# VH-VL binders against B box and SPRY domain-containing protein (Bspry): the designs that were tried, part 6

Target 1, 197 residues: B box and SPRY domain-containing protein (Bspry), of Mus musculus (Mouse) (q80yw5r259to455)
Amino acid sequence: SPLLTQLWAASVLGSLSGVEEVLIDERTVSPLLHLSEDRRTLTFIAKKSKVCSDEPERFDHWPNALAATAFQTGLHAWIVNVKHSCAYKVGVASDQLPRKGSGNDCRLGHNAFSWVFSRYDQEFCFSHNGYHEPLPLLRCPAQLGMLLDLQAGELVFYEPASGTVLHIHRASFPQVLFPVFAVADQLISIVRGPLAT
Below, E stands for the ipSAE of ESMFold2; O stands for the ipSAE of OpenDDE; V2 stands for 0.75 times the mean of E and O plus 0.25 times the DockQ between their complexes.

## First folded at step 1 (VH-VL)

Design t5 (framework fv_tezepelumab)
Fold by ESMFold2-Fast, scan of step 1:
Structure t5 (fold): chain C 197 residues (1-197), chain A 120 residues (1-120), chain B 108 residues (1-108)
Amino acid sequence: as target 1 above (197 residues)
Amino acid sequence: QMQLVESGGGVVQPGRSLRLSCAASGFTFSSYGMHWVRQAPGKGLEWVAVIWYDGSNKHYADSVKGRFTITRDNSKNTLNLQMNSLRAEDTAVYYCAREGYDYWDAFDIWGQGTMVTVSS
Amino acid sequence: SYVLTQPPSVSVAPGQTARITCGGNNIGSKSVHWYQQKPGQAPVLVVYDDSDRPSWIPERFSGSNSGNTATLTISRGEAGDEADYYCQVWDSSSDHVVFGGGTKLTVL
C-alpha cells in the first residue's frame, strides 16, 4: 500500500539520529570526473582518452567514484543532490568491484558487485547484475536519499523532503559496501548531514 | 520526441567544400557526445568523427583527418561538419548520431541522413 | 588500425535462431554494440555493451562477447528481422570507432 509504505518510511526515518556525511575517495575518481575540493561534488568532464593515474583503486573507463567510508554493520543514510544531472547512478558497491577496464565488470548495475538507482534522461531504473527494474516515477527527484540496513538486508531509495519510498531492494549483502556514484551529465553533490551543520 | 535532423547535403565537385548541420531536439544536447557516421551507396557504415559534450576534444577517422572539422553550438543544439577538399570517396549518406550515457560509445539516436555526392 | 570481421551474409528459416559473428583481436576485452539497418533507413541500436538491449528491442535479441569473437543471437527469427547487421567497438588505443563490414540476414 502507498499509505503503509509512507508509514514505514516515516517510522524508520524518525528513528535516525541524522544523515551521515559521506565524502568521495579521491583515489577512485575516474579521469572523466572532476572532484570538488570539499570531496562532495562530482562533475562530468568527458575526457575519455585521458590517463590520469596508475593507482589500483581508480576507475579508468566508466565515470565512477566510491565513497571513502565503508559500511559493514548497522543502519546508514546519506543524501545526494541530483537536480542538475539527467544521467547518473547512485547506490552501493562491494569492495570487490573491479576498477580497470571498459567491460560490464566495472559498469554499475551490470555486475554482481553493485546495486544502483539510475536516471538516463526521463527513464529511471534500479539495476543489479544486469537486471534492470524500471521505476515509474511521477516526477524527477531533486534529491535522492539512500538508507542501507545491513542487519535487515535492505537498500532503500527515497525522496528526502517527502519521505516517499521510491524503491526497496532486499538482499544478503557482502561484508563490506561503499556508497558508489556515476555521473555522465553535469554534476551531482553529496548533501551535508545534520552533523555537518 | 528525441530527434536528430541533418541538412546541407548536395552535389559538389571534387576539391570543393560543403558544410553539414544536425539539429537536435527532445534531449539535453549539451550533455552528450556527438558523432558523424557515413555510408557510401551499397557499402557499410564508416565512422567519421566525434566531438565531446563540451567541445573540448575531437577525434577523426584517418580518411578525413586534416580535411574535415567537427564543431558544435550547445546554445543552438546544433552539430556541424565542415568538409574541405572533398574526394569522390567521400560520396555517402552522412548520419549524425548521439552516444548514450550507459553505453557512451554506442549510438542510441540517429538522424535520417543527408546525401553528399562528390562528382566531376 | 583495429579491424572487425563479419560474414557477408547469414540465412535463417522462420522460427529458427540466427547467429551473426564479429571477429576481432581480443574483442572480449572491448564493449561490442550491434545495429540493425533496413533498406533506406537509419541504423537502429539493437544490442549494446555485449549483451544488453534498449527497452524498445524485443528479448529475442541477445549478444555475447569473449576471446576473439562477439556474437549477435536472434531467436525465433521473423521476416521483419531481415536487414543488415553491424558490430561496433571503440578502440581506445586510437580513440576511433570501428564498425564491422556488415552481415545481411535473410529470412526465407
Scores: ipSAE 0.011, ipTM 0.540, lowest interface PAE 9.2, mean pLDDT 85

Design t6 (framework fv_tezepelumab; at its last look DockQ between E and O 0.05; V2 from the best seeds 0.00; counts 0 for: pae E 10.4 > 2, placed apart)
Fold by ESMFold2, look of step 2:
Structure t6 (fold): chain C 197 residues (1-197), chain A 120 residues (1-120), chain B 108 residues (1-108)
Amino acid sequence: as target 1 above (197 residues)
Amino acid sequence: QMQLVESGGGVVQPGRSLRLSCAASGFTFSSYGMHWVRQAPGKGLEWVAVIWYDGSNKHYADSVKGRFTITRDNSKNTLNLQMNSLRAEDTAVYYCARDQYEWLDAFDIWGQGTMVTVSS
Amino acid sequence: SYVLTQPPSVSVAPGQTARITCGGNNIGSKSVHWYQQKPGQAPVLVVYDDSDRPSWIPERFSGSNSGNTATLTISRGEAGDEADYYCQVWDSSSDHVVFGGGTKLTVL
């Protein structure tokens, strides 16, 4: 039941002792982004790189990046500080997400390989496979939490400060999922997980 | 409400200079690339120039390169176009336009334009 | 330089579907944007990134892009849709924005 799932998600959020260590995979980072030394902060630099790169895993058009952390089983949670950005996407992608080109096959939420919560100014959506579901949020979250339950086949977006569930997506996910990010305004930062220290 | 308002248009003789300004309000100006687009009377749209969000990169149409300079002042939320060595073919309505999210190079906000007439 | 080709005019009967084409070499590899301009007014973005719509644009406006042709589709055409329509891309080889020549849509 969707109501039982919502109650379960709220209970799980209240029971989590911490968030998982998530770090950006340097090899995937778009030329439009700067990655911090600690591999947690993506900053939009608004310059198309003229540097020639042979790196096959690098996104070369969209301002995307993947985490190095792969999820195959179990329950995972991570938090992104989005306070400073009015334009971003956060979610999960499979390893089949193409890296090269300006088409929709590399654009997060516009293909079968990516599932993202997106913000553009005051508009919020959940997007997958070219289907965009508007989310009527009353305020902009400062932090955005993701909870991935691969056993239940659910991806939950929530606001850590209030515990409010913003969206739940149920799907048969691919075997391997990576946290995925896009930034087109200022910066976003992955919050350190307590288990990393 | 997000707005772009152009000013500084007028009638000038060939070879003279004119400076256009665009005032932005209702959005974080320093987060967006900005463009100038012009339209001669009865003609189509012609792109003129772009400046990146922080002023670090600029590109110009070949027809204006070397004569026009695009600048921005993020502290004043203003975009400017310095037009030198004006020619009759520069006669147009000049629009400022905001570059959309994710470098799509789509213009989601336009001003209503300011008319520049170059005639002797 | 990169060129976008549009028909100079298209006409449709009220209630019918209008299709406005934008031709370009390998345009399917580019993100195509469409603008509506009524006389004496600034352009308005109606479709961006091939097929997406700003939230204030009716769903009757849609787009597609593959191969050498992008198409703006306006279903159930109305008199209020009469305008000039421009397609536009960014050409990374020249670092220029390129507009098509424009298409005048009439609804008879």
Scores: ipSAE 0.006, ipTM 0.518, lowest interface PAE 10.4, mean pLDDT 86
Fold by ESMFold2-Fast, scan of step 1:
Structure t6 (fold): chain C 197 residues (1-197), chain A 120 residues (1-120), chain B 108 residues (1-108)
Amino acid sequence: as target 1 above (197 residues)
Amino acid sequence: QMQLVESGGGVVQPGRSLRLSCAASGFTFSSYGMHWVRQAPGKGLEWVAVIWYDGSNKHYADSVKGRFTITRDNSKNTLNLQMNSLRAEDTAVYYCARDQYEWLDAFDIWGQGTMVTVSS
Amino acid sequence: SYVLTQPPSVSVAPGQTARITCGGNNIGSKSVHWYQQKPGQAPVLVVYDDSDRPSWIPERFSGSNSGNTATLTISRGEAGDEADYYCQVWDSSSDHVVFGGGTKLTVL
C-alpha cells in the first residue's frame, strides 16, 4: 500500500513528514503522572496526592495525557520510546474524549474517541471502542512509531528500527485528533521526529 | 515465566500470630497491585486484602480489619500478610494474586496457596 | 454488604452449552470477572471485564453482563471443564472485592 511504502522509506531515509515537534500538554496530565521539564517523558508515580489545578482539560482518574499538538489534515509521524514500561497505551484521541470520571468513556480503547496500541506485561493489543484485537508479537518493541494519514484514513503502528508494521487501522477519523498516552508502569518518552536508530 | 509463591503457613493456636509471604518473579512487581484471597476447606473464595503497587493504599475485608496487615517490599519483590489474633474462622488456604493492569481487580496470576490452620 | 448470587451447581452433557449466572443489584454497571478452579489447584482467570478473555483461554468461554445478571457461557462442554466457577466484582462503594459463592459444573 502507499502508506506501507512511505513507512519503509521513513525507516531508510529518515523522515516521512519531517521532524514533528510533539510535546505533552501539561494541563491534561493525570495526577498519577509526572511530566518531565522537556515535556516528553511521562513517569507513573501513582500518587493522587499531587496538588494539580483542576483544569477542565485534565484527566482526573485514568493515567492519561494528551499531546499539545492537534492533527487536522495531512500525514503525521511520531515515535515513543516504550523500552522502560510494561504497561502503557499510545495512539490518538478525538478532542471529544471526556477528561473526568472513572468510566470507560475516559478509558483509552474503551470508547469511540480513542484508538490505541497497548501493552499489559507480555500481551499486546490494538483497542478502539471496546474492541480489542490481540497482536501476536514475537519481541517487545523498544520504540513504537505511529503514522497517521488523515486523507487516507489510516493509523499505522510500527517498530521504527526495523520498519516492521505491527498494526494498521483504517477508519474515517474525526477532523481533530491528538496523540494520546497512558502509562501505568515506569515511564515512556516521546522521541523527537520519526527517525529511530 | 510469571510466578507467585506463598510461604509461612502452618498450624497455630487461636489468638496467636502468623506472617505469610509471597515471592514474585517474572514480571515488574512494583507495577501491580497485589491481593490476598483465602479459601476455607470445602468453601468458596473470600477476598482478604489489597495493597496498591506503591504501598500508598490498602483495603481489608471487614472480617480481618484491625487484625491483619498487608505490606510489600518492592526492592525484594515480596508481598506480606501479618495475621494477628487468629481465629478458627481464619483457617484456609491463602493465595496471593496479582491485580490486572488499571486496577480492574481481576486476578490474572495466582500463587499455589499456603495452608493456615487455626486449631485449639 | 454487596452480594453476588450463583447457582450452587450446573450440569451439562459433553458437547452442550453450559450457562452459569451471577446475580447482583445493578451488576451491569460493574466489571465482572470469572475464575475456574479445579480440585487442589489455584483459581484461573477465564473471563475478565465482562467479556474479555485471556489469550490462553479457549474461545468457547465467553461472558456477558447486563442489568442484574452476568453470565459465563461455556460452549461445547468437555470433561476437562468440570470445576468450580466463581464470579467477582469490585464494589466501589465499600472498596471491597466481592466473590460469588461458586458454581460446581458437572460434565456427565
Scores: ipSAE 0.016, ipTM 0.534, lowest interface PAE 5.9, mean pLDDT 85
Fold by OpenDDE, look of step 2:
Structure t6 (fold): chain C 197 residues (1-197), chain A 120 residues (1-120), chain B 108 residues (1-108)
Amino acid sequence: as target 1 above (197 residues)
Amino acid sequence: QMQLVESGGGVVQPGRSLRLSCAASGFTFSSYGMHWVRQAPGKGLEWVAVIWYDGSNKHYADSVKGRFTITRDNSKNTLNLQMNSLRAEDTAVYYCARDQYEWLDAFDIWGQGTMVTVSS
Amino acid sequence: SYVLTQPPSVSVAPGQTARITCGGNNIGSKSVHWYQQKPGQAPVLVVYDDSDRPSWIPERFSGSNSGNTATLTISRGEAGDEADYYCQVWDSSSDHVVFGGGTKLTVL
């Protein structure tokens, strides 16, 4: 139910207690990106890094990166600070997402293995499998929250500051999903979740 | 096997319009940014315009801004350049070139070019 | 506007090393690409991202970039290398692709 999803989002949004600690898997980071030491900030680099290992997990063309930890069951929430970037993609991807190559099969939102909120300048959309749904946002969000309900098969994008739901996507998600990121301007940073007590 | 083929060049008078086209084959056209680059006779390379892989963004050289329009049709693997208000200084061979990525990078594939002559 | 400066011409004897420079303000912070163009032909990418080379380009072609100068080096120059060479960068401040003026390489 869309209403239930929205209520769930609102319940999560108030306390941030359900926000998870998400770290980037350095092995996946594209040579177009710099990863911070704390594994939370991705910075786009126009000048490609020559110091890049050739792990099979590493994206070699698109400015993509995956989180280190996969989601397999339950409810998940994380937040990305995107205030400094005018070109980014955030969302989830399955472990089936190819890493090598310049084709659409490796481009987030252009294949069946990724579901992303996308910004380019003043244009916002939700992208999956080559379908791009425009999102008529009134303003640019400084932060993006993601809520993933694997059981319900719902992915929610919201603005944490206002609690406004920006988009809800419903699908039969695969068993394993990773937070996924792309940035082609400036930087994006994963907001630190509360420490587990 | 990867190929770009320009067409639409010709001789036109100043102030007239001309539309160039570039047909791509042998690669996933929709995955790459595309550029137009021109070269006046006996002169160097001059960048004209770029269009993002999905057409979401465009940039133009100052010399053609407001007069030229770059477009693409990914369903047809075609890149186009609408040239309006043509001037003598627009006379050049026009190349289409593939960007190495979806946006600004090296141009790894070039067409053979199409000649545009603007003369009264 | 960002400007790339190349010498108009460079001459080299067969078997010797040719160096073609491309000057630009803080060009070392940019990715520089190089193109070879022979008469009546389209440009061909010979070096990209400062020093990377397409697999079909001979190892004799190499590139470097630091400070305010990028350099295309052609070792063991041969007659077939005679061509115009252009450096190229992306200028993010203007959102323009910028080419150098080109250098005519003559193999004497």
Scores: ipSAE 0.063, ipTM 0.692, lowest interface PAE 4.2, mean pLDDT 90
ESMFold2 (binder alone), look of step 2: mean pLDDT 95; pTM 0.966

Design t7 (framework fv_tezepelumab)
Fold by ESMFold2-Fast, scan of step 1:
Structure t7 (fold): chain C 197 residues (1-197), chain A 119 residues (1-119), chain B 108 residues (1-108)
Amino acid sequence: as target 1 above (197 residues)
Amino acid sequence: QMQLVESGGGVVQPGRSLRLSCAASGFTFSSYGMHWVRQAPGKGLEWVAVIWYDGSNKHYADSVKGRFTITRDNSKNTLNLQMNSLRAEDTAVYYCAKDYGDFYAFDIWGQGTMVTVSS
Amino acid sequence: SYVLTQPPSVSVAPGQTARITCGGNNIGSKSVHWYQQKPGQAPVLVVYDDSDRPSWIPERFSGSNSGNTATLTISRGEAGDEADYYCQVWDSSSDHVVFGGGTKLTVL
C-alpha cells in the first residue's frame, strides 16, 4: 500500500549507516557543464566547450551528466547537495538513454529511459516519459537523497536532514541504471558518505 | 514578488548609443540566465540577446551582433544592454526576461522600456 | 534560420475551444513555449515545455507538440482570453531563441 511503502522507506532511511560515494563520468558531461577536479561538482557554464571530444557517451545538447557507477542489483543510496541551484534534475537513467541530439529522447524526464526529481525555482516535480507529477514541498531541500531498491522496484527521493520521504516511484527498472544529473543555473554536487555512522 | 523593472529608454538619433538597465527583485538573480526581447510598434516579439547566470556566455540575434552588448552585475541584481550604432529598425519596446529552467522559456518579464530611434 | 509559422488570427465563440497552431520543421523534437500578450502589457507564459502549465495559469490552457505542428488549446473560451499568442523555441544549431509571428485570438 502507499502508506506501508512510505513507512518502510522511512524505516530503511533511518537505519542506513551511510550512502555511496558516486562520481561523475567525465566522458558523459555536456559541453554546457564544467566538472570539478574531484568529479563531484557540476557547474552550468553554457559555453559549449570547444575542447570537448566527441565520445559516443557524451551528451551534446542538454546539460546532463551520468555517474560512473552502474547499478544492476541491490539497494543503493546517494545524496546530492542542491543548495546552490534552483534549476536541476536528479535521479536515474537507463544505459539506453540517447546522448546525441536536442530532442526529448535525450531530455531528462521526457523519455522512457530517465526518472528524475526536478526543481525549477519554487516548483518541484517527478518526471518520467513525459509524465510530470507536481510535488507539494513546504521547504526547499538543501540536500536531496535518492534510494534505489532494484529488487523491490522502488526509487525514493528524500530529505536527508529530516528523513522526510518526498516521493516514491515504483517500476520494473531496466537491467542497468546510472545516477543522472542536470543543472541549468549554478551548481550541484555529490555528497561524500558520512564520516561516521 | 518576482519583479523586473526596465529603465533607460528614450528618443535617440541614428548612429548614437543608449544603455538599458533592468533591476531584478524577488528571486535569486545570480542563479538564472537573462534575456532581452524587443517588440517594434505593431509587430511581433523578437529575441535580442541572452547572458548566462555568471556572465560567462552570451548570444545575440544576427540583427544586433557587433552593435549591442549584454552585461550583468550580480552584486546589484541588474541586467544591462549597451546599444551602439542605433538604427531606425531598432525602434521597439525592450523587455528583460528571466530564464525558466533548461527550457529557454521566460517566466518573468519586465513591463518594457520604449526606445525610439529617429531624427 | 529556423522559422515558426502561426496563423495571423483565430476566432472562438464564448464557451468553445480555441486551437492555435505553430508550424516548424520537426518541431516535435523541440520544446515549445507559449505566451499571451494583451495590448500595452508584457507577455505572460501560459504553457511551457510543450504541455506543462505554470501553477498560476488556468487548466483551460493546454498544449501538444508532435511532428511539424505544436498546438495551444484554450477550452471554455472567455472574453479575458482575447490577446496575441506567441509560440517560441530554442534553436540549438544557431543558439537563438525563435518566436512565431503571433496569433490574435478574438472571442466573438
Scores: ipSAE 0.005, ipTM 0.503, lowest interface PAE 11.8, mean pLDDT 85

Design t8 (framework fv_tezepelumab)
Fold by ESMFold2-Fast, scan of step 1:
Structure t8 (fold): chain C 197 residues (1-197), chain A 120 residues (1-120), chain B 108 residues (1-108)
Amino acid sequence: as target 1 above (197 residues)
Amino acid sequence: QMQLVESGGGVVQPGRSLRLSCAASGFTFSSYGMHWVRQAPGKGLEWVAVIWYDGSNKHYADSVKGRFTITRDNSKNTLNLQMNSLRAEDTAVYYCARGEYYDFSAFDIWGQGTMVTVSS
Amino acid sequence: SYVLTQPPSVSVAPGQTARITCGGNNIGSKSVHWYQQKPGQAPVLVVYDDSDRPSWIPERFSGSNSGNTATLTISRGEAGDEADYYCQVWDSSSDHVVFGGGTKLTVL
C-alpha cells in the first residue's frame, strides 16, 4: 500500500548514515550546459559550448547530462541543490536512453527510459513515459533527495531538510540506471554531503 | 516540410479583443517552445510572448503583460494568442515562431504573419 | 531594460564586404542570432549562436561576438542581400527576448 511504502521509505531514510557523492559524466553533457571543474554543478547557458568531439554518449539537443556512476543493484541515495533553478529535471535513466535527436525518445519523462521529478516555474510533476503526475507541493524545495532501491523496485523523492517524502514510484527497473539531470534555468548542484551548503 | 500558418487577424476597435491562432505542421510541435513576435508598419521586430514546449512556463513583454494570454494545444498542434484591451499601438503584423530548446534558441521557423489593425 | 543598438542603415557596393554591428552591454557573454527580412516577407534566420549558419545560408554570411559588440559580416555583397537585418538575444535577467532596431542594407 502507499502508506506502508511511505513508512518503509521513512525508516530507510532514518537509518541512512550518508549520501553518495555523485559526479557528472562530462562525456554526456549537452552543449547547452556548462559543467563545473568539480563535476557537480550544471549551469544552463544561453550559448552552445564548444566541444572537442561529438562523443556517442553526448546529448546533442536536450539540456541533459548523466552521472558517471551506473547503479545495477542495491540501495543508492544522492541529493541535488535546486534552489537556484525554476526549470529542471532530476531522477534516473536507463543506459538505453537515446542521446541524439530532438524527439521524445531523448526528452526526460517522455520515454520508457527515464523517470524524473520536474519543476517548471510553480509546477511540479513526476514524469515517466509521457505520463505526468502533478505534485501539489506547499513550498519550493531548496534541495531534492533521491533514494533508489533496485531490489525493492522503488524510486523515492524527498526533501532532506524536513524529511518529507514528496513522491514514491514503484517499477521493475532495467538492469543499469544512471542519475540523470536536465537544467533549463540557472544551475543545479550535486550536494557533496548531508551538511554541504 | 516544416510550416507555421497564422490566422485570426483583422480590423478591430480600441478596447476590443481578438484571438490569433498558429497551426504547426511537419515537426513535433510538443517538443518546442513557441513565440509570438510582432512588427508595426514600417518598424522593427518586437518580441511579444513565449510559451514552453509543455505549456508550463510563459513570459510576456511588459507592453502586453496583463492584456495578452499565450496558450497552446499540443493535441491539435496549435499556438494561440488572446489579445484583450487592444490599443492603437498593438497595430502590427503578428508572427508565430519556433524556438529550439525552450526559449534560449534562435527562431529557425517563422509563419507568414497575420495583420492586426486597431482603429476606430 | 537591456537594449541592442544597430546602425539604421549600411551601404555596400556589389562585391564588397558589408559589416552590421549590434551593440549591447557585455553582449559577448550572450548568444547572438541574426535575421534577414525582405519587404513583405517573414524574417529568415541567417546566423545563430554568434557564428553558426543554417545549411541554406551561403558561407558569405558570418558572425562574431565579443565584449560589447556583435558583428554580422556579408562578404562579396550581392543585390539579393538588400534587406533589413536584425540581431537578437535572450536576456536572462528579465526572461525576455530582445531585438535590435534593425539595419537597412542597401547594395548599390
Scores: ipSAE 0.015, ipTM 0.512, lowest interface PAE 6.6, mean pLDDT 85

Design t9 (framework fv_tezepelumab)
Fold by ESMFold2-Fast, scan of step 1:
Structure t9 (fold): chain C 197 residues (1-197), chain A 123 residues (1-123), chain B 108 residues (1-108)
Amino acid sequence: as target 1 above (197 residues)
Amino acid sequence: QMQLVESGGGVVQPGRSLRLSCAASGFTFSSYGMHWVRQAPGKGLEWVAVIWYDGSNKHYADSVKGRFTITRDNSKNTLNLQMNSLRAEDTAVYYCARDSYDILTGYDAFDIWGQGTMVTVSS
Amino acid sequence: SYVLTQPPSVSVAPGQTARITCGGNNIGSKSVHWYQQKPGQAPVLVVYDDSDRPSWIPERFSGSNSGNTATLTISRGEAGDEADYYCQVWDSSSDHVVFGGGTKLTVL
C-alpha cells in the first residue's frame, strides 16, 4: 500500500543519510522568534522586541517561520525535535501564504495555504483551512517526522522512534510547498542530517 | 457566545483579604493567557496581573506585588485573584480579560472583557 | 516605569474627524491597542496592533503609530462615539501592561 511504502521509505531515510537537511529561512522569521546560528532552532521570545520590518517575506504577527527549501515534486522527509515545547505547529505551507497581518489568513491551519500538526499543552490536532481534527495520542512525541509525497498527494506525520503514523492527510497539494513552523513555548529544532546509522 | 463573568467582590476593611473569581465560557479557556485589570471610581484603567495559559508564568503590577496572587484552574475554566492586605487604594471595579493571542505565551490586546465586580476597601 | 500620555478631553462636531493621541518614548517600536469605554460598561477593543480593527468595528476607526506618538482617528464622528478612549502597550522591559490616562471624546 502507499502508506506502507512511505513508512518503509521514512524508516530507510531515518536509518541512512537520506533525510533532506532542512534549514529555516531567516528572512521569514517572526519578531516573536529567535533563530539560532545554524538555522535549525526556533526559540519563542514572547512579546515583540523588534520593530516590524518592511521585508515582504517576514511574518509580522504570528510566531511563524518557513524553511528555505521549496518542494515542487517528489518525496521529501524531515524531522523536528519538539521535546522542549508544549505549544507548536509544524507542517507545510504554500508560497501564497500571506506574511502580514493578524488574521486567519496568516494563522497556520486556519487558511487554504497551510497544513499543520499542532500541540497546545496536552491537546494534539491536525488543521487545514479551519478544519481541526483532534488526534488522540498515548504519549507526547519527542520528535515529529513529516513525509510529503507530492506525486501521491500525501502528507504523513509520524513518530520516528516508534515508526508510528500519527496522521495522514491526502490532497492535491500546490507544487510549491515549504516546511512551515510556529512555536509559542520554549523551542523546537530541525534534526540535523545526515542521520548516521 | 464567548463570556467572562466575575464574582467575589464586596466591601472589606483595610488589612483583610478577598478572593475574586472569573468564569469563562464559549472558548477554549486553556489556550489563552488571562489578565486582571481594575478601575477606581472615576479613574482610568490600571493593569493588575497576568497568568499564562498553563499557569507557568505570572506578572504583577508593582502596586500589588507580594499582596495579590493570580491563579487559574483550566479543568473548571476559572481564573482567580487572591487579594491580601487590602488597602483603600485597591478600591475599584475589577475586570478579567482575555489576551487575544491564542497560541499561548504572547501578550496582545484584550479582546474579551467581563462586566466587572466592585471591590470597596473602607473602614 | 513606562508612561503613556493622552489629552484628558477631545471634542468633535458631528460628521468631522476626531484624533486622539497617545504619547510615549519611542512608542513607534511598540504595538498599541485602543479601547472604547462607555459609562457603566466594560471596555471594548476598537483598534489593535497599531492599525488593525476587529471585523465588527466600523472602518471609520483607524490607527497609526510612529516615533513618539500613536493616534486613534475616528472619521465622520457620531453621537454614539462619545466615550472614554484608552491606549495600551506591553512594556517588555518591565513585563508590564501600561494604559494611558484616557481621553473623553465629546461629540457636540
Scores: ipSAE 0.015, ipTM 0.501, lowest interface PAE 6.3, mean pLDDT 84

Design z1 (framework fv_zilovertamab)
Fold by ESMFold2-Fast, scan of step 1:
Structure z1 (fold): chain C 197 residues (1-197), chain A 120 residues (1-120), chain B 107 residues (1-107)
Amino acid sequence: as target 1 above (197 residues)
Amino acid sequence: QVQLQESGPGLVKPSQTLSLTCTVSGYTFTSYYIHWVRQAPGQGLEWMGSINPSGGSTSYNQKFKDRLTISKDTSKNQVVLTMTNMDPVDTATYYCARDYYDSSGYFDYWGHGTLVTVSS
Amino acid sequence: DIVMTQTPLSLPVTPGEPASISCRASQSVSSYLAWYQQKPGQAPRLLIYDASNRATGIPPRFSGSGYGTDFTLTINNIESEDAAYYFCQQRSNWPLTFGEGTKVEIK
């Protein structure tokens, strides 16, 4: 139920020990992004890499990347450090998200295949399929937590440090979802989970 | 309120280097891309390049590839355009412009523009 | 480079009537097209982005339409202060490119 999800999320907020570790899928990383050696940090470089493989998995225009882990069922939680970026998107995307092209079908939040929390300077919103819901936030989050409950059909965005739920989206999700990332300023990094902390 | 203002020399001799400064105020300098766009007298707009003022990453129109450098000074909230080997055909009004929401490649705020004449 | 072609180059209009400006891209730019207004001696002003979305503060008499290669800017019930140059711009491919501009003149 929505209320139980809120209570469950609150019990995990402020704690990193209960969250899952995810790693970026190097094959998907846009040529506008640099991926760190530990596969957790994405840095926006604004210039396309001189050498880039033509994998069908790779985004070739938008500064996007996918996690290597696919979610098909169950409850999943992960945290991203966003302190150093004023322009980013984080959330989930269907395996059907197109990788090639400059159109809205590859632009996170502007298609039926992605659900994202975004920041552009002091503007925050939740975006899906071209519908953008402004989120009034009093302070810029340093970390963003995501909780995906595929059985309940809920995607929750929260701030671990304050224990605040920022947004809840309810939907019947596709059965295969990946954490998805876009960075257009500085860097973001996936917080290490129980295996690495 | 958001403001962008260009400054620099109004006259440059052929073969010399142009340096223009864009000073911004009214918003967080490192949060928005800055682009340079020029307009020759009586002509259309021509995109030159951009900078992410956070990391300093740049993009340039290949037409200017060997002549153009865009840099930043975060302590002064300034973006600097440097272009070498100026020619009379480079005579134009030069604008700096702020990128719209989501690094969209559209410009919501522009400076007043500064006319640069290249002549001997 | 994507070439943007505007028609007409000059458009005399009477106050109160609608004005329409066309922009054609040399290849598909999807919906990634903006329109700008520029008055003599002034910087350009963003009117429309992503083909049909009005920018903040732009009066509702301005509207955009189109997709792919053919786009139109429409100014309904044109006013004297709308005398200006109008430019389209694509951001589908880099480098960013603009049309030649259309001069709207009030008769």
Scores: ipSAE 0.006, ipTM 0.489, lowest interface PAE 9.7, mean pLDDT 84

